# Designs tried in a protein design chat: VHH binders against f4i9g2. Part 34

Target 1, 368 residues: f4i9g2
Amino acid sequence: RSEKSEERRFDQKMSAHGAGIKTSSSAVPFASPKSRFLSKQEKFYPRCTPRLTGPQSRDTPPKRDTGIANEKDWGIDLLNENVNEAGTNEDGSSWFRESGHDLGDNGYRCRWSRMGGRSHDGSSEWTETWWEKSDWTGYKELGVEKSGKNSEGDSWWETWQEVLHQDEWSNLARIERSAQKQAKSGTENAGWYEKWWEKYDAKGWTEKGAHKYGRLNEQSWWEKWGEHYDGRGSVLKWTDKWAETELGTKWGDKWEEKFFSGIGSRQGETWHVSPNSDRWSRTWGEEHFGNGKVHKYGKSTTGESWDIVVDEETYYEAEPHYGWADVVGDSTQLLSIQPRERPPGVYPNLEFGPSPPPEPDLPPDQPQ
Key: E = the ipSAE of ESMFold2; O = the ipSAE of OpenDDE; V2 = 0.75 times the mean of E and O plus 0.25 times the DockQ between their complexes.

## First folded at step 17 (VHH; framework vhh_3k1k_2)

Design u3 (at its last look DockQ between E and O 0.10; V2 from the best seeds 0.00; counts 0 for: pae O 12.0 > 2, grease 24.7 > 24.2, placed apart)
Fold by OpenDDE, look of step 17:
Structure u3 (fold): chain B 368 residues (1-368), chain A 123 residues (1-123)
Amino acid sequence: as target 1 above (368 residues)
Amino acid sequence: QVQLVESGGALVQPGGSLRLSCAASGFTFSSYAMRWYRQAPGKEREWVAAISSSGGSTSYKDSVKGRFTISRDDARNTVYLQMNSLKPEDTAVYYCAAPYRPWGYDRTYYDYWGQGTQVTVSS
């Protein structure tokens, strides 16, 4: 059924007649008493030259397990001019800020800013360095380094880097992010370290990973994980975690996942070592056939064993949640870095800089 | 090899003073905070004091605040613990510790400790 709901036009006209009443009131010339405005010489207190307010304290230790912050989160603020300033605040704290430019071959330019401060008693200090780099090869880099100490003797260090470069093999643009964070206690046998990395290319190849270490007195833990996407549907994910307790107990858990086009495998191991060196372990595996069937198998040192085929749907992430489009979108400052003008006829020497030294081979996993 | 050698421990009367020294070698001393610990008989080792790598920051166990002073001489690779107003409860083996930890997944890292120096406070 059709209901026609209606048009209503309301017109309202109202005519407000602006009656012009001219009232002539005779402005009696009130003799403005010549108030001798003693020109209070506003003692122009010389505008206190804006006390060069030193940089705000940025002496916060890094947080654990926060991954790699986005460019926007870092708030990279490079000074536009060469500055070399220092001062002391009213509270006795000191600060410095400096900036500069380094120039090199092949159009290399590094802009950097450094700032820091110290408490009046020297019990706390912090330093922060920012940089951007570029050259004529298309290389761009943003980076941050932060460090500090507090009155408790705690110390921390943090670095962040974002790099745009061309992959030597594929000639594809690559964006790489990395972060390292560490903190140490001055009062306890405690500290932690985290290394994070992300690598993206324009074809969807993605690598992500983290290494984490922590210690609290006699307790320690390690965590490693990685993700790899080839951009064609191949996926590799893995984790490896282990810990030691003050009692001498050790445990670990690791798994690996490999998939391509709905076919793949999962496998894992959980192990425990008691203080008396008794070892327990469980291993498991899954084979996914892509047809809704999964072969599941496993065994333990305690005599558990299974080997079955079940009807189960295979679920895995074929693509990274955060990929090339995303990283490009979040790397606007990196991308905005302007290289030096290249003189006509000068071509960058593509001297493939020495491949960054292979990341020191993580010591081969000591065979368990 | 990292070595820490504590010295200066002695028998003292209550209210007395001692200065402990810890000579460090085998690492970049100036880059690391140093700590003093003590272990009384039958008790767990406990933290006493810490000094930052720069020497600008110090921290103390509450029970020793105002009595103990930690200091360092980087030129001599030595950390000191000045102990004043000593009490019987301060009786312990005092150990110097360097927070020398390789960052990474090396499971074999251990705190470097000296052999300790005995402090006895007894009337």
Scores: ipSAE 0.006, ipTM 0.202, lowest interface PAE 12.0, mean pLDDT 79
Fold by ESMFold2, look of step 17:
Structure u3 (fold): chain B 368 residues (1-368), chain A 123 residues (1-123)
Amino acid sequence: as target 1 above (368 residues)
Amino acid sequence: QVQLVESGGALVQPGGSLRLSCAASGFTFSSYAMRWYRQAPGKEREWVAAISSSGGSTSYKDSVKGRFTISRDDARNTVYLQMNSLKPEDTAVYYCAAPYRPWGYDRTYYDYWGQGTQVTVSS
């Protein structure tokens, strides 16, 4: 038995074969600082019943490892008219709420709302912005951005968006979701960042992945993974997790699998590097021929090796658990965004002269 | 401008002791782990010792454990290497290094290096 490899496994759940679909909760803790707000919403809202027009309190960082929320989990509700209001709650905290819209070329329209709050002494604050975008190409976008700080010095930032557009190559509708989340401790050398994405098209193409990073004092860790389904039976999944200490010790696990029609491969490596650059490594692989035979092989720097063929049925997830039909059902607010109305007479081409070059359009994934 | 300046290298007899110093400037010293390396003639540069940014953790190459001690003084922006029971195989140019490990999920890192100080152990 390889007890040495078990001691070096970064994340017991993520080192398992075929774990790319399964959600993993990293065990790397982020300090949960005590807030001066002992009751969550009650310091900003429940005791101020006569003035229920103010925004909700936000005084703690977002949670790690939550993936990408559905639009319903946000409860996005954009105002129908422009608003610019502010107030003060009974406990002395302040709030504001505003809304508006921006117009641009090719029917571009962005409807937005922004709100925020600040404690009486200014030690904590938060903001939240929501938007809907559309243009005459059929592009639609729904998004959220949140940020804040608390009295313990923690700070955080989070974005989420959904996009509908037409893929240039396939000419199919695509829905893409993404999220970025980050938090940093005010009292420790600690923090984390996560980027998640999901992409779907109407014929079953699906791409999902995440990049994660964390630091807690002397240790840092990274996690990356991806899944790709071409909608025609090809599957690629991979993970790459690693960690290091400030003293130069590094360790990690990585694996990938690629399959089509029962034929494909899996392979991976568990490794450890000392500050002296001495490397321990154990590699493994499986080749599946689609005929009930599997070639299994591997070796390690400590001399372990194997190279055998076994009788084994090939199993892998050929289709995503969550795909186009699911994301369409979960994206009704995005899909119902109404484009800006066209002015009368837009369709005729005029012969006044060459049109000036248009200004560059924003990319589908907005810079935040 | 990051600078690391080693000092304290000398000629000593076997069994002797030396204390190397590395003065740092141009960065926030207390935020960096520090390391010592050495390079003997005709050999590759090798790691010798490391100390965490807090000073609470240290690590040593096996051949120097129990003989060498790394320490740091954040008030003076200096890392030290106390070398005891020196042997002829410890003869080398000794370098200090500060690994740069920026915050972020896309790692970008490299080491800042000093120019080195010569340690010679011979009868």
Scores: ipSAE 0.332, ipTM 0.762, lowest interface PAE 3.7, mean pLDDT 78
ESMFold2 (binder alone), look of step 17: mean pLDDT 81; pTM 0.819

Design u4 (at its last look DockQ between E and O 0.01; V2 from the best seeds 0.00; counts 0 for: pae O 5.1 > 2, placed apart)
Fold by OpenDDE, look of step 17:
Structure u4 (fold): chain B 368 residues (1-368), chain A 123 residues (1-123)
Amino acid sequence: as target 1 above (368 residues)
Amino acid sequence: QVQLVESGGALVQPGGSLRLSCAASGFTFSSYAMRWYRQAPGKEREWVAAISSSGGSTSYKDSVKGRFTISRDDARNTVYLQMNSLKPEDTAVYYCAAPYRPWGYSKTYYDYWGQGTQVTVSS
């Protein structure tokens, strides 16, 4: 049933004529007494040349498990001019600020700024470095490095990088983000390391991953996970985690998920080892047939075993929650990097630079 | 025990030069930034100059900038204040200061002070 709810146009014209009463009131020119505003010569106190206030201390250690921050959060502030400044504060603390430009072949340009400070006794230190890079190949890079030490002996290091480049194989634009963070305690046998990476292309190919390590005295933990989307509907997800407790117990959990067009598999293992070296493990698997049926199977070292087909709907994420459109939207500063002007007739040598050596999977200081 | 002993104070004519010394003992001198202060009669003690622990960075009060130079000799555990082009307004007791505790960017740390050395600039 069709109900026609009507357009009512109401026009109302109201004309009101309000009359122009001309009242001529002869404003007697009140002779405003020329108050000799003695121009208080604002003693222009010479604007104390802004005491080149050294950069404020940014000696905050990174937080764990924060992933890759956005450009806005890193607050990249590159100086426009070449600066080389240093100073000592009244309290004896020192600071420095420097900036520069590096130029290279193929229109390479690197703008960088570095700042840091040290406490009066040298017990606390901090350094921050920022950079942007570009060349005529379309390569763009933003990066930050921060490090510090506090009076308690804690130390930390973190880096963040965004890169825009053309994929060598597909000629597609790719954005890659990465972050590494580490901190060590000065008072305890404690520390942690995190490595994060994200890679995106315009076709929806996406790779994400993280490696995490930590130690607190006799406790240690390890975590790895990865996600891969091919942009065509293929999805791979995996996790691998283990930990060791103060009591000498070890445990681990790992799983893998693979899907394409509603068909796929899940597999996992959970294990623990007691201090007396008794090992327990459970393995499980799922096969998804895309028809609403799932084959579930598993076994354990305690004698558990199952093998069943159940009616279950398959749920998986066929696309990344954060993909190409999102990363492009969040990479405004990266995209805004202006390459040097290319002279007429000069073409960048697409020298396929050596693939950066696979970054070592392990932080250098992990005891083998 | 931390000790700071200032020396080199004298009566000088306007435009003259003087070099103050502060001998430090009782702490790891090379690890700490050192400072000079001065106190004129009837005035509050004021900061004059600072030098970082490494000696790589120095700072000065604006009124002494270009005239005074702070330096250090870690081998001798001594900080110096070279004062040139002295003015009557530079008349004060000059004090050397060292930090009491090695802790971070706290504004509220204690300083060790010497007894000071008198600098008088008079015609």
Scores: ipSAE 0.026, ipTM 0.275, lowest interface PAE 5.1, mean pLDDT 80
Fold by ESMFold2, look of step 17:
Structure u4 (fold): chain B 368 residues (1-368), chain A 123 residues (1-123)
Amino acid sequence: as target 1 above (368 residues)
Amino acid sequence: QVQLVESGGALVQPGGSLRLSCAASGFTFSSYAMRWYRQAPGKEREWVAAISSSGGSTSYKDSVKGRFTISRDDARNTVYLQMNSLKPEDTAVYYCAAPYRPWGYSKTYYDYWGQGTQVTVSS
């Protein structure tokens, strides 16, 4: 029996398929993404030092994520004063760091810090920018943007942000995190792109997900998944993974589950398509009635089928492991941002919030 | 603007040979796999052959293996289909295609197509 699980869960005892499901498929199984707990064990080196030495050189693309970071993982430490420094390291490379703040309408304030470096011959360079934003609507934002290239032609770009705002209709506070990363090899037809998000409100609504893409030479793969908890016992989870060769072979695996109060369903498909459009497919499903009975069924284009009812307890993740109380506790820096003092009689402009940052739909193509 | 232009279609007798060309422009040709398709009257369009972006891998529909050869010339931005031992069943309009497979998250996903060139195999 194969297991199809969300990467945010490490529990291996729950079956995505019933006991009567035979795994017989023409599709190639997908590898699971890494968990962020492994990434948390990596040693970090601070990029801002007050010892009057330049920032350490950055010439390596970022690693793929196993989960979205929280603010502590970035170590955001904005400079408290206006800084404009530059220098040259012993190897001939140059560096700079600067800081400032921008003011705008409706109490907008952005405190920012930026630093970067360039090799002596200009073949590599990098920049890093951090910020905090606020306005009189109660909006708060922390953010990071990093980019660079190295002498091998590799290039990369990352953003991360954490946002506090109030929902316009419910008047509930929301904390949202998002991240994007991309890296492209300068020497191979290889690279990857990832977008992550987590959204929470004070009544237990939670949405999480990722969109991922990777390529290594003649193969490309895509991964999408989502989790939605309404805060009242309803849960929806889904995953859609697929891959393609340049010659036109495609394969994939997808599934979803929906549950409320022990009643719900799981279903999925493993599939393969040849370049001439011949499609192989194996589908499966489970219907959970909340009475100790589970209907398990499936079929394939190769003629396999099963249809049984078993006595089985229903297990699923009814609540997120990480929710509102956790994100509030992990968002102390965001929550501590102090807005500008209002002049007497000035009220927030509620018609428009700050402009959202651009969200790339595609990474740029960077072959030379 | 992506453009694919096929040429080389003709009327030939059974057992004959023909070479089709597809000239490409508007994209980095060496970064794209290329494919040939064909459509006979009253039939759905079907895949015929594919070649990887590097040119190191090829794949063929079973009915044309051993008779057709796909190749590419990146200096001329051209993909070819050499067709030998032609049969009446090979009569079709032949199209070249370049699959659009963008990096990263995408809201759109499609192939670029040429206008086609007619191949007729008749005694």
Scores: ipSAE 0.278, ipTM 0.740, lowest interface PAE 4.1, mean pLDDT 78
ESMFold2 (binder alone), look of step 17: mean pLDDT 81; pTM 0.815

Design u5 (at its last fold request DockQ between E and O 0.01; V2 from the best seeds 0.00; counts 0 for: pae O 14.6 > 2, unsure alone 64.5 < 65, placed apart)
Fold by OpenDDE, look of step 17:
Structure u5 (fold): chain B 368 residues (1-368), chain A 124 residues (1-124)
Amino acid sequence: as target 1 above (368 residues)
Amino acid sequence: QVQLVESGGALVQPGGSLRLSCAASGFTFSSYAMRWYRQAPGKEREWVAAISSSGGSTSYKDSVKGRFTISRDDARNTVYLQMNSLKPEDTAVYYCAAPHRPWGYDRTTYFDYWGQGTQVTVSS
């Protein structure tokens, strides 16, 4: 049955004939006596002169979900000389810049530069630190740390590192990149944290991952993902996400993918919990046999269930989109770091390179 | 209400010294950088010196470097300008400036409160 929803075009033409009554009343201008109230125009000397160019923070809050920037994007500029300077601008803002180098054992050298500023009223602050490290073992590092606060009360912290080292076991060259970012709102109960990492070796082994957390008042979200490539064709990918809404609803989604030589599996779970604690979940899986057939199975808490074999082509990325060749190409500055001259007869102590700095403890507010 | 009151201006001979004071009220003095300006007859007002809110950083106009010293006493809500080796070209009305950012204005915009100024005359 064809229910014709009639688009009634109400045309209403209302012709408002507003009659122009000309009433001429000659109101006699009562010459109100010009009381010369010499209003002493108190020359309000503008006690305030507007300044259009206030102190600008050199740094801005980082953007969310931007991953790890390339060294080129950071524009790392180390001062060549040891500097220790500070000043106050005409606008009352202050700045400092300092640089130095640290020397250590095994030919260790760290060049660093630090800069910062503060607005005239102290409401805004920023700091940037850059460093370059090297030793005789072939270790090289570039790093950046940025932090700031704005007049709105927002605060942020960001760090970036790029490291070249030799794997202790394989003696293979490895490049590792990492970034941590966080921001907090000054006006809302809001903040976010992101941790990113990338690891590459010359054989094609690649590891990528991220941990993300955010909060906006009663809303929160969590995200973790990882990718692993062994350089031989084995691939592992996984994602785990959850969120809580202002209404008290929680939801999550996770999946894992494993493949080697066209054979592999996918599995996942989607769930939600209502404010009344009712839980719904769906689990699914795929087995890929490499022969154009896929076994698909799944179930839900609502009684859904399937178990079927279908003809389906298997698609997965056997290699990382961004791998060793790419990271090497993007690490020109890192690679260009010149270690100190090694004296004749001095051999680098191959002692165990500093254990990678302990993974910074997740901010305490991250739901475990 | 924000008030700035400059004092210490006088007639001095070339090579003489003066100490200017600016008493501030009506705002949290310790939180703000303070500045000195001067305006000579027929000239535009020009920046002379600045001191950060913490007092840890100071800057000067090139023409007064080595001769003038800006300082602050937060306990007294006062900023000072010690002027040594005064020259005729230093003759001006000297003004103290305090920054102000009203609510709702752009973060890149601020205003200065000004005092009435104090006259410094350097003459033989």
Scores: ipSAE 0.035, ipTM 0.380, lowest interface PAE 4.3, mean pLDDT 80
Fold by ESMFold2, fold request of step 18:
Structure u5 (fold): chain B 368 residues (1-368), chain A 124 residues (1-124)
Amino acid sequence: as target 1 above (368 residues)
Amino acid sequence: QVQLVESGGALVQPGGSLRLSCAASGFTFSSYAMRWYRQAPGKEREWVAAISSSGGSTSYKDSVKGRFTISRDDARNTVYLQMNSLKPEDTAVYYCAAPHRPWGYDRTTYFDYWGQGTQVTVSS
């Protein structure tokens, strides 16, 4: 049967899937699962709180993201004063707010704030924790952790962190962000999970990626991808998505690209495996020579193949669209964390058994 | 501990029928998909049929479609394989399996629970 691409809403680029543009298949669709972790009926929160100053109840799971948040999205504001408050709302629910700080070795300090609540019958509960950390090595960290459950049986957990440290070998500053979110339905074995990271250093090294997972309607799906820029013109990007049913059907799509100075390659595979382990596969590749010519090729287990050279300008993201200058500009709160003051004097005994204690950061002396 | 116990294997004439049972214990049966496999002498174990945890979806190896039916009874923690129009090539030890697929991104904890098998022989 013929199936024209003009009768579809989407038009596939010939360079990426040269042999198969006109024969689109739905064998490997990947879409975000329909969210069942958000209540269809929102709990009303009054705009004006009565004489109680307790925090608003949190009974709704977080939504899936399209990227990792920056520190401004959280609005972290840690008070200098210790807080230890608790109360009861008119509906019988309880709440608390507390704050403090922890001290540790090597100048470690963690300033934190925590709040939470429980419904009268205990069927709903939530907590939120915020912190900033530092020590004398130049380490700084901002963080958030939230969790909860509601009366519908949903549960959730999320974290976000932003970290500054110096790379031990290069002494370059490095900023790293990471986030995790998870939401599960208590009435079904359904839910989703996302993990994100971004890493940057002052010379332009950048690494970004995500791991995602979900389960719904007796199917599970996974997605992972990564981007790596070495800061010297080398780029690697890749994606690997797959799914499986409880009955043993599996399918997926993956690709990667590597480029340096306009020369590189892209390649990928779309595949399907039946419960009896029969595998269908379609692969494709592109070789870019940096001269306006691109070699495109591919084949499938059903006998499709193509091999062609086309005139095509090479396009790829040679530099990250969000890099060191951007993350420094978006990390003002992290960078402003003031470390604990170092006390004057010496530490009475350094616990280095047979080894000598570390020397200060001074110019090398001539040995005696 | 998890246990899967097959029963119902027998000697049957070609064209006959047989129903296999697999009784499960040690896990929440309604949360697991169930599968039947078979292994003939000198052959690798092969998949035969599967049924989803809800029972709403089934799948079959092509050579048994229309002849075999997988079903489940969650009240009895049992999966069945009804085999009709049996042929000599259906002779094998039949095993039931329960794929263990814990929630989460990490797949390194995936494995299958297996029963001990029951012999089905189709011969004149």
Scores: ipSAE 0.639, ipTM 0.888, lowest interface PAE 1.3, mean pLDDT 80
ESMFold2, look of step 17: ipSAE 0.571; ipTM 0.861
ESMFold2 (binder alone), look of step 17: mean pLDDT 81; pTM 0.816
ESMFold2, fold request of step 18: ipSAE 0.609, 0.631; ipTM 0.876, 0.885
ESMFold2 (binder alone), fold request of step 18: mean pLDDT 80, 80, 81; pTM 0.814, 0.815, 0.815
OpenDDE, fold request of step 18: ipSAE 0.000, 0.000, 0.000; ipTM 0.200, 0.192, 0.176

